# Ledger of designs, part 125: miniprotein binders against a7ua95r516to809

Target 1, 294 residues: a7ua95r516to809
Amino acid sequence: ASLSLLSISDLVPDLQFIFFWMSNAIEILYFIQQKSPAYMQTIELMDDKAGSKESLLSATISANEEAMTILEEVIMYTFQQCVYYITKTLYVVLPGLLDCNPFGTEPSSEQCRRAAGVCVCAVCVMPEAVRRVVSVFQTTSDLLQQYQVHSEIQSQMFAYLFFFTNVSLFNQLIDKGPARGWFQRSRVLQIQASVKILLDWAKGAGHNHLAQKFFAKFCSTVTILASPPQQLSQMSWKALCAEHPSLKPVQLHRILTQYQLMAELGPLPIWQPSSEDEAYIYRTVDLLESFENH

## First folded at step 10 (miniprotein)

Design bx13
Fold by ESMFold2-Fast, scan of step 10:
Structure bx13 (fold): chain B 294 residues (1-294), chain A 101 residues (1-101)
Amino acid sequence: as target 1 above (294 residues)
Amino acid sequence: SKVRIEIEVEGPPEVAEILAQVIRWLAEEAGAEEVEVRVEDGRVKIEITGLSKRMALYLLAIIAYLALKYGVKVRYEIEEGDPSEEALRRLVELIAEAYRR
C-alpha cells in the first residue's frame, strides 16, 4: 500500500522490468500466432497413414493453444501490475487538478475575470499539479516506446489510464465539488485550462481519439460549468441532453442545479427534465461512475 | 552483474513441460546467453545464464504466478548467491499484487 506514496520516478526502476517482460511475452505470442497457421497447413498436407495425422494435428493444436494461453496469462499479469502501480500514482496526484491555481495565489474578485482569461489562453504556464499528472502519462509513454510494446497494447493502456482519470476527476468534482467550491466560475476556468493541457499532451502523444472518447463525461461537465450564464440560460433541457450525450440525466441535473446556485441565477432560468428523464434523476446509483464498468 | 539461475518445475508432465517451454522462450527473447531445458526423474529443469540479477528476479515472479495458476511447484537457485533481502521483498510484493486482482 505504501508504494502509492512513491513518485512515478521512484517506480521507474521496477516498472521498466515489468514492461520488459510484458513486451517479451507479446513478441513471443505474436510469433507463435504468425507461425501456427503455416505449421497446421503442413500437417493438413501430410498423408494420413494409420491415422497418425489426425493424432499429430490434435496434439499440436492443444500444445499451441496451451502455450498461447500461458503467454496471455503472462501479458495479463504484467499489464495488470503496470496499471496497478501507474493508477495508484495517478490516484494521489489527480485531486490536485481540481484545486489547481496557475497563479499560485487566489486572485481578488475583480482580478479573477482577467486572470481567468489568461488561464484559458494557449500560453498558460503548466501548474505543478498538472505537471505531476503529465509526468505519469509521459513516463508510461516512454516505457512503452523504450520496450517497443505493440501499438494495440499501448492504446489499451492509455484507454484505461484515460478512463481511470475521467472517472476519478468526474466523481471528485460531482461528489466533493459543492463543499469545496469547485463549481465557482474562477475555479472551473482553472480546471478547464488544466484539462486542456492534459488533452493537448494526449494529442501530441498520438492519443487524441482515445482522449476524446474517455474524457467525454468530464469534458462535458467542465464545458457546462464554464458556459456564460447568458448562453446556458438560452438552452433547453432537451438541447443540453443532445449536446452532452455522455451525461446521465441525474448527472446533468446535479451539474445544472450547482451552476444555477453558484451563478446566482435565481429561480430563472429553470432547466426542467423531460417526463422520461424525471424518474432517472432520483436514481442516485447513477450519479457517480464506477471504476470497474466501462 | 549477470547471473546463472536453475529452475525446477514439479507437477503433471504435460503442464510442467509446456510451462518450461514458455519460460525458455521468454528467457531467449530477453537475450539470455544460454537456456537449457531437460527432464530428469519426472522433474523439468531449466538453466538460464546471462540475465541481469533484476531481470532474473522479475522472471522468477512471473514463474511464481504461473506456478500458482497452473498448480505446479517451482524451486530455484541463483549461482552468484541468493537475492538480497531487499530484492526478495520486492519479489514478494509483486506476487502479492497479483492476488489483489
Scores: ipSAE 0.640, ipTM 0.804, lowest interface PAE 1.2, mean pLDDT 80
Fold by OpenDDE base, second read of step 10:
Structure bx13 (fold): chain B 294 residues (1-294), chain A 101 residues (1-101)
Amino acid sequence: as target 1 above (294 residues)
Amino acid sequence: SKVRIEIEVEGPPEVAEILAQVIRWLAEEAGAEEVEVRVEDGRVKIEITGLSKRMALYLLAIIAYLALKYGVKVRYEIEEGDPSEEALRRLVELIAEAYRR
């Protein structure tokens, strides 16, 4: 019950704190790494007052190494905490993306109406369900930039968030899609349009390569399901495997089976798995994606 | 704005002296205008002037870590008030939690 009400805005104060220290820890680590050689040289050039120089050097090296180790742990911990909080918010809003009708005249959110100016920003024109997802990513991006987090850490965070989003959406679509009617072409086209808006945002935010890489599986699934029956029925199993390499044989087989049922197609010999893949299509353990594979 | 920091280190003299030297060097490298190290009543006192507030906070975070690691007590005062004392406490808690994993 309480998780359903959790918005990214509610977590901003905690996230700000974590991002602050993550950024600071990175900066301190970099400072130590850059200054340690100069310090050692400075100590080496000092007058040896009664043999204290060697002990001082040793103690300083040890202290720096220990400090660096801990700073790395703090960076890792703060990163994990950020991901944990952000993914919780994503978990709440992502199902709405699958149910979203982006072609509907949903009234613009009340919040953008109160600003005297029609905000024509890309986010304001988005369907509410898409906007909620994009808001999580945008807030994350804004915080990372505000606290000047190192670009590599930003890239890693977005990689994970896109990975998580893909796994979540893919698993929901595969598991619940048939029962919820998400495999119907009209619904699939809505999903495809919603995901396109998200991908366009990611492109605009400078994360195009990451988005294309980590959304590949979900996008492939949606592309197959969006295909007209006349077109898809002409594609062999091998051709589909080659065109959608991100899908495991068991996943492709499930998608095609559900598509066949939905489209009321008879058995299609052309979709029969190859002899090589036949053993793999029954590996139900590989059907859903794991969150641990990142 | 430049801040003044006073640091008091309580612990074994050998550890306190080493820590004081490390703090002095870090402060100097961080752009401190003046660093004074004194020994009073068996405590090492370090006065640092001319640091930016940001660098002062970073220095204090490092000192807090070193204090935990070496089992010494460190007290500090910043003239402009410590809006980050709570932040520093939380950093120490994060460091301590990282060590427990």
Scores: ipSAE 0.020, ipTM 0.406, lowest interface PAE 4.5, mean pLDDT 82

Design bx14
Fold by ESMFold2-Fast, scan of step 10:
Structure bx14 (fold): chain B 294 residues (1-294), chain A 101 residues (1-101)
Amino acid sequence: as target 1 above (294 residues)
Amino acid sequence: SKVRIEIEVEGPPEVAEILAQVIRWLAEEAGAEEVEVRVEDGRVKIEITGLSKRMALYLLAIIAYLALKYGVKVRYEIEPGLSEEELKRAYELLKEAYERH
C-alpha cells in the first residue's frame, strides 16, 4: 500500500472480527470456569471400576486444562492484536494533537440537530486532529460495547491505550518539542486545551479514573509549561518535585530548562536540584519513557 | 439461532476416541442439548445439537487446535451453515496463538 494516513475506520472490519472472537472466548472461559468444578465432582461421585474412573478423571482434567489454556491464549492473542492495531493508528494521529488549535473552528466541524430537524444545536468546535484521536477511543469503546466484552477487559484495554497515548505524547513533546516550537507559551496553551478535550471524553465514557492515573506525566509537563513565570519562579525544586511526583528528576530538569528558554527569564532564581537529584540527573541518560514493562 | 454439528475424527483410534470424549464434554458444557458419540468404520463420529451459532464457532476453533496438537484430522458439517470466511479466520487466529506459545 501507498504511504498514507491510517484511519480507525479502515480497521473497523478487522477489529470487529477480532472483538467477536475475544468476546466468544471470554464467555466460554467464564462458562467452563463456573461449570468445571461441578462436572469434576459429578465424575468423582460416579460408581465405576477404579481404573476406568481414574482414566476418566485424568482425561477430564487434561481436557479442562487444554480448553482453558486455548481460551486464555485466544483472549490474549486477540487482545494483543487489538492493542497493536489501535496503538498503530494512535501513533499516526497523536502528533497532530500537539500542532492543532482548539480555540478555532475546523473546516470539518458540524452542527448538531434534534430529531426530525426541529432545532439546530450549537456548532461543536473540535480540532480535526483531536477528533481523530477521540474517534480512535470512541470506536474502541463502541466495539467493546457491541460485542459485550467484560468490563474488566474494557478497563485493561483503555488502561493500555491511555498509557500508550501518555508515553507517546510525552516523548514527542520532550524529544521534538524544541525543534517544533511546542514549548512556546501559546502552543503549550493550545496543547493544554486539546488534552482537556481528550480527558473530558474519557470522563464522559466512564474512564475518568484510568485517565487520571495514566495521563499524569503528560498533564504535569503541560501544567508546568503553561504556568506563569512569576508563579513558577516562586517555587523551589523541592516544591516542584512534590507537586509533580510523576516526573523523574531528569525530566523535570529538562522541562524547566525549556521553560526558562521560552519565557526569557534569564538565570533561574531558585530551581536547584538536591544533591541526590543532581547525582541522579548526571547518572541518568534516558530522558524518554519506555512502552515496555520493566 | 441454534445449530447442529456433525464431526468426524480420523487418526489413531486411541487418540481419536480420547479427543471425541473431550469434544463431548466441551459441547455439553457449552450448552449443547444433545451430544452423541459413535464409532463407525474405524472413525469416531460426533453429533451435537442445540448450540448457539456463537458457541458452535468457538467449539469448532477449539477442535481445530486440538486436532493440530494431537495430530488427527477432523471433518465437520453445520446446519444451518456458517460462512467459510468466519471459520477460516477463527482457525487462523487460534493457529497463530498456538505457534506463538
Scores: ipSAE 0.000, ipTM 0.240, lowest interface PAE 11.2, mean pLDDT 72
Fold by OpenDDE base, second read of step 10:
Structure bx14 (fold): chain B 294 residues (1-294), chain A 101 residues (1-101)
Amino acid sequence: as target 1 above (294 residues)
Amino acid sequence: SKVRIEIEVEGPPEVAEILAQVIRWLAEEAGAEEVEVRVEDGRVKIEITGLSKRMALYLLAIIAYLALKYGVKVRYEIEPGLSEEELKRAYELLKEAYERH
């Protein structure tokens, strides 16, 4: 019950503190890394008063190593906490993306805070369900920029968030899609359009490569399902495997089987798995993606 | 604005001493004007002066994390007062997060 009410905006105050600590720990770590050599050199240039120089140098090295280790732990911990809270919000809003009709006139309920009137910015013209997902990513981006988090950490965070999003959407589509009618051509086209809006946002935000990499499975699935029966029925199993390398044989087989049922196609010998893949198509344990393999 | 921080560490002497050394070093590197470490009644007290408010908050966050990780109790006072509520909220979030893992 309580999770359904959780918005990214509600978490912003808490996230701000975590981002603050993460950014500061990174800043201190870089400071140590940059100044330690100069400090050591300064100690080395000091007059050796009764062997105190070596002890001071040793103590400085030890203190630096300990401090760096602690700071790295703080960075890692705060990173994990950010991801945890952000993924909770994604978990709530992502199902709406699959049910979204982007071609419908949904009234945008949220006024863009930047406009005194009706904002026609790319985010404000998005369908509400897509906008909610994009809002999570945009808020994350804004916080990362506000606190001047190092670009590598930003990239890692978006990589994980895109990974999580792909796994969540893929698993929901594979598991619940047939029952919910998401494999119907009209619904697939809606999903495809919604995902395109998200990918366009990611491109505009400078994360195009990450988005293409981590959404590959979901995009491949949607692409197959969006394909006309006349076109897809001409593609062999081997050709589909080659065109969609992100899909495991068991996943591709499930998608094609469900497509066949939905399109009322008879058995298609051309989609028969190769002898090499035949053993793998029954590995149902590999059907859904794991959140642990990142 | 520069702040004064008083930190009290309660725990095993070995852990408290290590933590005090780390805090001292971090404070000095952060541009503290003075860092004093005292042992009173089996507690380690650290007084830091001349630190920026930003660096003080960072230091307190690190200390809070270390306190949770090593199971030591840390008390602090900061002047001029940061909203104790903001720091406390941040600490509670760290604590909740730590308890979940």
Scores: ipSAE 0.017, ipTM 0.418, lowest interface PAE 5.8, mean pLDDT 83

Design bx15
Fold by ESMFold2-Fast, scan of step 10:
Structure bx15 (fold): chain B 294 residues (1-294), chain A 100 residues (1-100)
Amino acid sequence: as target 1 above (294 residues)
Amino acid sequence: SKVRIEIEVEGPPEVAEILAQVIRWLAEEAGAEEVEVRVEDGRVKIEITGLSKRMALYLLAIIAYLALKYGVKVRYEIEETDDPEKAYELAKRLLEEYLK
């Protein structure tokens, strides 16, 4: 057992409680929104001679607004609790994705083949590290479906989880990658294959648009590092910036420096940053991504 | 116009207990002065005091919706300190239709 914190399976009972609460709060909010117009119409049909119709309408509006505010607070709180526990689990398992080999143990009759200058196996076995990450996402999906959580809330949750995963993987790769050898071509190809398994899961789960949006930075990084030297050496700094707009100048510069070292392209960089970007290249505050989306 | 509400929830123990906690939280946020939850003879009993008559109505509508959706049985008693308003009585009638 390589995990020092609770696994997703250990959190399921607590998560079930929170998802049940959140789901019911959402349903109640929708119920009130749906039924409030009928209440208002029914009040309008009352005897005007009672003399209290306007007071009743005003009070009903106020009570309805107060109830909706309370339910919105419950939904926000329970959503934040789910995200907290799930991302805490993800943070522990995500670094393993960068160290695993998805080409794994080949089947007895399978053979690796070369495609576009890279070694590719026809059957890629899901490594345990990738399985742990996928299990977190699958368990989240299962709980959202079990408690019939509205699709909009489900999309918001996966948007945040993908955002968190992207930031975590990017920061780990940039900060620890050089020392861990993660920038070596063979390791980059393994990382690329592992990420593909994760993205394929997201597509199968109906979250392809969210995965494309929130994994852009990490995918750009891996794409650059996996590029053949013959192709990458022919691209200008401006062309690379245009092709990878999700990367900041300091991030792109760091990636290209590692690529140059890995590909043994010589001592001097062939990519010249713009004069405007040059001031930001050595700013460490811009190198790593923030989990606060700022 | 403050009311006192006594609610009894009957159903699968896990669902009834979670629903009781949701009701407690909603009542407290709605401005209840006191909320007490007890488990007695396999039933969950909730006593709520200090809610305005209108907030109590919305809480009961919420409870009725949850009871209908999750197949739990809910009984309630409201102690009125003031004469009932027409809107309150009408909304109670609509709530009874949902519980049917």
Scores: ipSAE 0.012, ipTM 0.249, lowest interface PAE 9.2, mean pLDDT 73
Fold by OpenDDE base, second read of step 10:
Structure bx15 (fold): chain B 294 residues (1-294), chain A 100 residues (1-100)
Amino acid sequence: as target 1 above (294 residues)
Amino acid sequence: SKVRIEIEVEGPPEVAEILAQVIRWLAEEAGAEEVEVRVEDGRVKIEITGLSKRMALYLLAIIAYLALKYGVKVRYEIEETDDPEKAYELAKRLLEEYLK
């Protein structure tokens, strides 16, 4: 199947299998970690009839250590596989978020139409492009809960998915935004509204802190671009750096330069980088975010 | 699903008895419904009922490893073997396969 047709629903059977084993491995690992001290103590209290109590204890420790190592590898592998499949689906649907007009009356999804009642759930009222993104996250959440995956692993999963989403959206906006017209205020406002829906979902799902943390760069970029020219032209470079600490100097400079071009503003001395930032604004290698910096 | 496991340990009686006690304790802590230890024909037989398959495989892996280290023969209901090394490798493989 072409990557373009890959939906999260198509991956659910495989993901279910992976989540099942991940959860099982975590449970067994937890069992070993919690019970090992107790049964070691039990062994120590046993009659040393065979003179082999110490050997038994040592062997038991070694067996547990080996088992834990294997289980940790399984957990790591299954986690990586989940992330791999889920991020592939995100890669397909995320571009649609940038082109989405959330203010349009898009008809409800076909799935909700089959239920005789107008579903007024938050997902059903979402624009289709936003709904597709949210569906990936919701499906992930549902699977994690269904298989009772440990909360720490759930948090790590969402942290990575939000990170990936931010990097993907940020890089697309910076790289393709000018050419696609996404820097135009009307388009930016659409993007801002779409992202707000996603953030509201994350808040409702209990991931507000993670979402705020990992979407900071994209949100800052959108906030700057959404600002009226009259307001933004009053802000100095230093003030913008302070307001948007998630942005590197090169990123902020690029955003402001493109904003200036789009708004047909003349040179703004107030946006001139500080002497200490001047060297950094030309570091084009730092312009786009890396997927490896997680 | 809950499984029934039968384990047979052949070796010095003192070692087999200690191992049986450890296995019983582990099985009970793992949520076994019943654990029975019997001595038949100089062998220690351990019957475990009501254990989850994953915990059973884990338990078997540990038992096989212990058997290898103690140099005792172990037989499982899943596969009978009097070779501790084979038993360990089998249990390890089963655990790995189950966790895939």
Scores: ipSAE 0.021, ipTM 0.437, lowest interface PAE 3.8, mean pLDDT 84

Design bx16
Fold by ESMFold2-Fast, scan of step 10:
Formats: sequence, structure tokens, C-alpha cells
Structure bx16 (fold): chain B 294 residues (1-294), chain A 100 residues (1-100)
Amino acid sequence: as target 1 above (294 residues)
Amino acid sequence: SKVRIEIEVEGPPEVAEILAQVIRWLAEEAGAEEVEVRVEDGRVKIEITGLSKRMALYLLAIIAYLALKYGVKVRYEIKPGDEEAARRAVEYLLRIAEEQ
């Protein structure tokens, strides 16, 4: 069945019809909203003549509001169907982003390779795993444009997709990272380069503001983990909290603990949590992010 | 290929009639060739012609969702085609919505 396939390209024929109905419902809703003032004026004039003003106005308001509510339900249903299939596809492809190497060869944080008598630095290449993620975002953008979905809904969809991507990547990194070696410095630099490709795509697509807002937690995590020991050791707990407000105390503590374990240089200073934050560090229930938009 | 859809909505008249009007507007905006709404024996009946089979199946899934949301009973037929296959497709789409 097409709707059960996980490839974004396999879902396009079915997604087209969901986007089609969503677009139609949006157009009808806006038409009714635009026409409503003229209709209310007409009813007001009729009521003034008939002497049944309250009855006609009350009935008209109720019918119009109920019809608009039903259209909003249609928009919500079709929107939720689209994001369900798109995020299901993202969930399958996102872990690959954490395992791929966007550099032609594994980069070294402290050296530049010599090739043919010249220094050769790591070069970013779009790995298949990153290309799959970008393809999901690009296909979504294409469908929104093809069906002329209003910009507000388009922004809401990418806000949700970026939110979902951020939560999925963060949870995968925190939960599975130690076992997969993802906290090793060379792997973190690869992850950072892969994420930059996604952020560059978002900027090119006109969604830079949404990407900055909704990728904040994962970007903060990768930024800290990619920081040189010299730079990170100059920051107090308070300074780190101020620079990375998207991270909860328990999350920041876990990240810093992993950083200390993977440090390539000598012992780092201990980052001491504030007395106010200390209690929250022991709330492991708050470590992973929820996929629910609360 | 183009299909004919026949829909019956059963429930409180104030709800069923507004749902039928929204369904009519959705079908008309989608380019349906004919949309007829009538009240017969306390049920609202809707006939839609000119939508492709796939367009019609997604519309029926939307209608099924609205029926659950607003507590009305909906019965439908789609022709030409395998009615059982169409019913299974609509139920599959509705089930996915319920699982979200």
C-alpha cells in the first residue's frame, strides 16, 4: 500500500491528494471569512424591515460559525495526515544523519592531511542520509507551492517538521549516542557539518527564522560538544546556561558529562551547577524531549 | 477515472445539514461536475459526480472523520468500482487519523 511506504517519493502520489483537499478547505474558509461582513450587512437590512432581527442574526451567526468550525476541522485533519506521513518518513531517515560522514574522509580536529604536497582539509559532501532528509523537506515545500497553500499554513508545517526533527535528533543523540560513539569528537564534527547542510537548505527555502527557533536545542547540544576544550573551560555553569537557554539543567549536565569523558586534552575544570539548578539535574524524567507540542 | 459518490448523513438536522453544506462546498471547490443535496425521510443525501476515484476516497475519509467528530452516522457508495476496496481504503485512512 502506498500510504504505508516510508520513502517520501513513494508517498507523493497520495500526499498530493491530502494537500489538494487541505488547500480547498483553506480557500473555502477564507472565502467565507471575506464574504461574512457583506452577508451580515444584508441580514441586518432584512431584519430591520421584518422586525425579526434577533432571530435572523442569531441563526446566521450560529450557522456561519459552525460551518467555519467544520472547515477548520477539515484543515486540521488534512494537516495532521500530511505531517503524520512526512514525520514518519523523517523518523526513519534521521538516525542515518547521525552516522554519516559529510567529509570525504574522516576529519581530524588537530591536523590537516597532506596530499600531493599540499594541505588537504575535510570537504563537505552531501551523504545519502542527509540527501534523504533534505528530499523530505524539499518535497514538502514543492507540494505546498504546487497546491498554493497559504503562507501561514506553510510556516506552521515547517515549524512542526523542524520541531519534530530537532526532538528526534536530540533524543537519538542523548539516548543512543554513548553506545554508538556519537559523542566522540570526530563524530560530533561530522554531525555538526550534516546539520549545517539542513540549516543551509532551510535558509535557502526562506525558513531561516523557523529553523533557528525550532532547531535551538539540538544546535546548542552540538555546539557545546564541538567546542574546543580551551573555549569551553573558560565558561562557568551560569554562562553556559545563558548561552544555551533551550537546554534544561539535566540536559546540559548530561552533555557536559559526555564532553568530559571524550575530551582529548588534559583535565577540564568542573562545571558546578547553581544551587537553584541542582535539584533539576536529578530529574532524569526530563532528560528526553516530548514529541507532543504542548 | 471519474466516479459518482452517494452519501447519506443521519443525525440531528441542525448538524447534518451544516455538514452536508460543507461537503457540498468542498466538492464544488474541487471541480465536481454535479453536487446535489436533498433531505429525504429525515436523512440528508448528497450525490457528487465528476471527481477522480482517488479524490473521492480522500473526501470520504474526511467525511468519515467529521462523522465521528460530530456524532452523526454516514453511509456512502462509490461507483464505478469495487465498493469493498473503497470501504477498506477509507477505513484505513480514518484509522491512521485515530492513531495520531
Scores: ipSAE 0.677, ipTM 0.883, lowest interface PAE 1.0, mean pLDDT 80
Fold by OpenDDE base, second read of step 10:
Order: sequence, then structure tokens, then C-alpha cells
Structure bx16 (fold): chain B 294 residues (1-294), chain A 100 residues (1-100)
Amino acid sequence: as target 1 above (294 residues)
Amino acid sequence: SKVRIEIEVEGPPEVAEILAQVIRWLAEEAGAEEVEVRVEDGRVKIEITGLSKRMALYLLAIIAYLALKYGVKVRYEIKPGDEEAARRAVEYLLRIAEEQ
């Protein structure tokens, strides 16, 4: 009950605080790393007043090492906290993406209704369910930029968020898709359009490579399901494996089996797994993706 | 706006001196105008002037974390300062330290 009310906007104050500390810790760490050698050299060039130089140098080295260690811990912790809060909001909004009809006349966002002017920005024209997901990513991006977080950390955060999103969407589609009718062609096309909007946003935000990499499994699944029966029935198991390398044999087999049922296709010998893959298609433990492998 | 920070470290002299050196270095590199380190009554006193409020709060938070990790007591004052902001910063880092 309480999680359903959680929006990214509600977490912004807490996230701001965490991002503030993360950014500052990174800045200080970088500063120590870059300036410490010059500082040490300066100490080394100082006149040795009463043998204090060596002790000062040693103490400074030890102090810097300890400070860097602590800063690294702060960075890791704050990063984890950010991911934790953001993924909670994603968990709430992601199911809506699968149920979204992007071709429907959805009412303009409440925010755009309050503005006397129709905002025609790319986000405002998005379906509400897609907009909610994009809003989480956009808010994250805006906070990272606002606090000038190092680009490497930004990339790592988006990599994880895209990974999480892919795992969540893929698992939901595979597990609940047949029962919810998400394998029906019309619904698949809706999902495909919704995901395209998300990918276009990621491209516009400068994360195209990460999005393509981490959404590959979900995109492959949707692509197969969106394929016309006439086209897909001409593709062999080997061809499908080659075209969709992100899918495990067990995953591809499940997708094809459910597609066959949905399309009322008879048994297709060309979709029969190779002798090499035959042992793997029954590994149900590998069917769903794990959140732990990232 | 520039702030003044007063820090008092109570603990084993060796640890307090090392911490004082770290604080001095961090402060100087952070653009402090002046850093003074004194030893009075077995306590290390550090006075830092000319830091931004932001850098001062970060420095205090780091010091608080270090103090907890090394088992030393640190007292601090920031002038002019947002005591509530300083408190929140310190409490946050202490929480992180306790969870490690």
C-alpha cells in the first residue's frame, strides 16, 4: 500500500542530500589523489628543520591514505543509497509500462494542464506510464548534473538502473505475460512502442550505448513477439539464437513456446533446439534474470 | 560567505596529531586562508579561517567520521554557521560509519 504512493518527487529531498555528499566525497578524493604528489614533493624540498621532515612526510602519507579510504567508503555507500531509493521508485512505475497503450488518447499530464500553455516537449507528449518511468531517469540525470557528479559515476548509475529495469521488465513479461495477454500481438506492439520511447529518451540523454546494451534481452524478447507469424515461422532455432544472443536457450524456448500457443501454430520442427542446446532448455532456474549478477 | 571553524580533538596524542595534520592539509587545499594547530592541555586545537561554508561542513563531516573510526572525541564550532546543517552532515557520516 505505502509503496504505491511513493514517487520520485517524494524522494528528491533525501536524494539531494545523498548526491550532495557523494559528489563532495568524489571531489575531495580526486583532489587528494591529484594534489598529494605535489604536496609531498613540496615537503621533500623544504629545509630539514631538526629532523621533522621525515616524520611529517610519513604522517602526511598515512593521513592521505586513510582519508582516501574513508572517502571511497562514503562514495560507495552514497551510491548504494541512491540506487536503493531510485530502484524503489522504478519498481512502482515499471509495471505500468507493460500495460500502457501509447496509441491511446491519454490526457495531458497534470503539470501541463496547470500551465496555461500546452507544453509540447518530448516528455509531455509521452503516454503517462512511459512518462512516469522517464521521470525517474530524468530526475536522476538532473540531480547528477546539478551536483556535478563525475561522469564515470553517472555512467555506472545509469548502467545499473537500466540493468534493473531490463531484469524487472523481462521477468514480468516472461512470468506474467501469458496470463495478462502481453504476448498478444496488439499488446506486444504497444510494449514495443513504449520501450522505443524510453530508448529514444536514453539516446537523447547521452546514454544510447548503455541502453542498447542493458535492454538487449527485453528488446530481443519484444522483437520476437512482435514478429509476424509468417516471418518468425521461417526462422530456425539457430538463426534465432544468432540474431538474439542475449537470450539464453531456456528463455528463447519459453518465448517461442508461448508464441506458438498464442498464434495457434502447430509444432514447428525448425524451432526445435539443437542437440547442444537441448539440455539447457529445461534449466528453469535460468529462465528468469537475477538482480544479483550485476 | 567565508566561515571560521574551530576544532578540538581529544584522544591519544599520536592519533590527534595525525588527525590534525590531515585536517590542516585538507583545509589548506580547500582554500583556507589560515590554519592554526595548537596543543593545549593535552588537546589538539585547530582553527581554520577562510573556508566556504560548504567545504567547512564537508570537512566537519569527514572529521566526525574519522573521529569515530579512530576512537577520538572531536568538538567543533562553525562561525558564522548553520549549526543544524553541520549537525545533519555529521550525523549522516556517523551513521555511515556505524553501518560499516
Scores: ipSAE 0.036, ipTM 0.536, lowest interface PAE 3.9, mean pLDDT 84

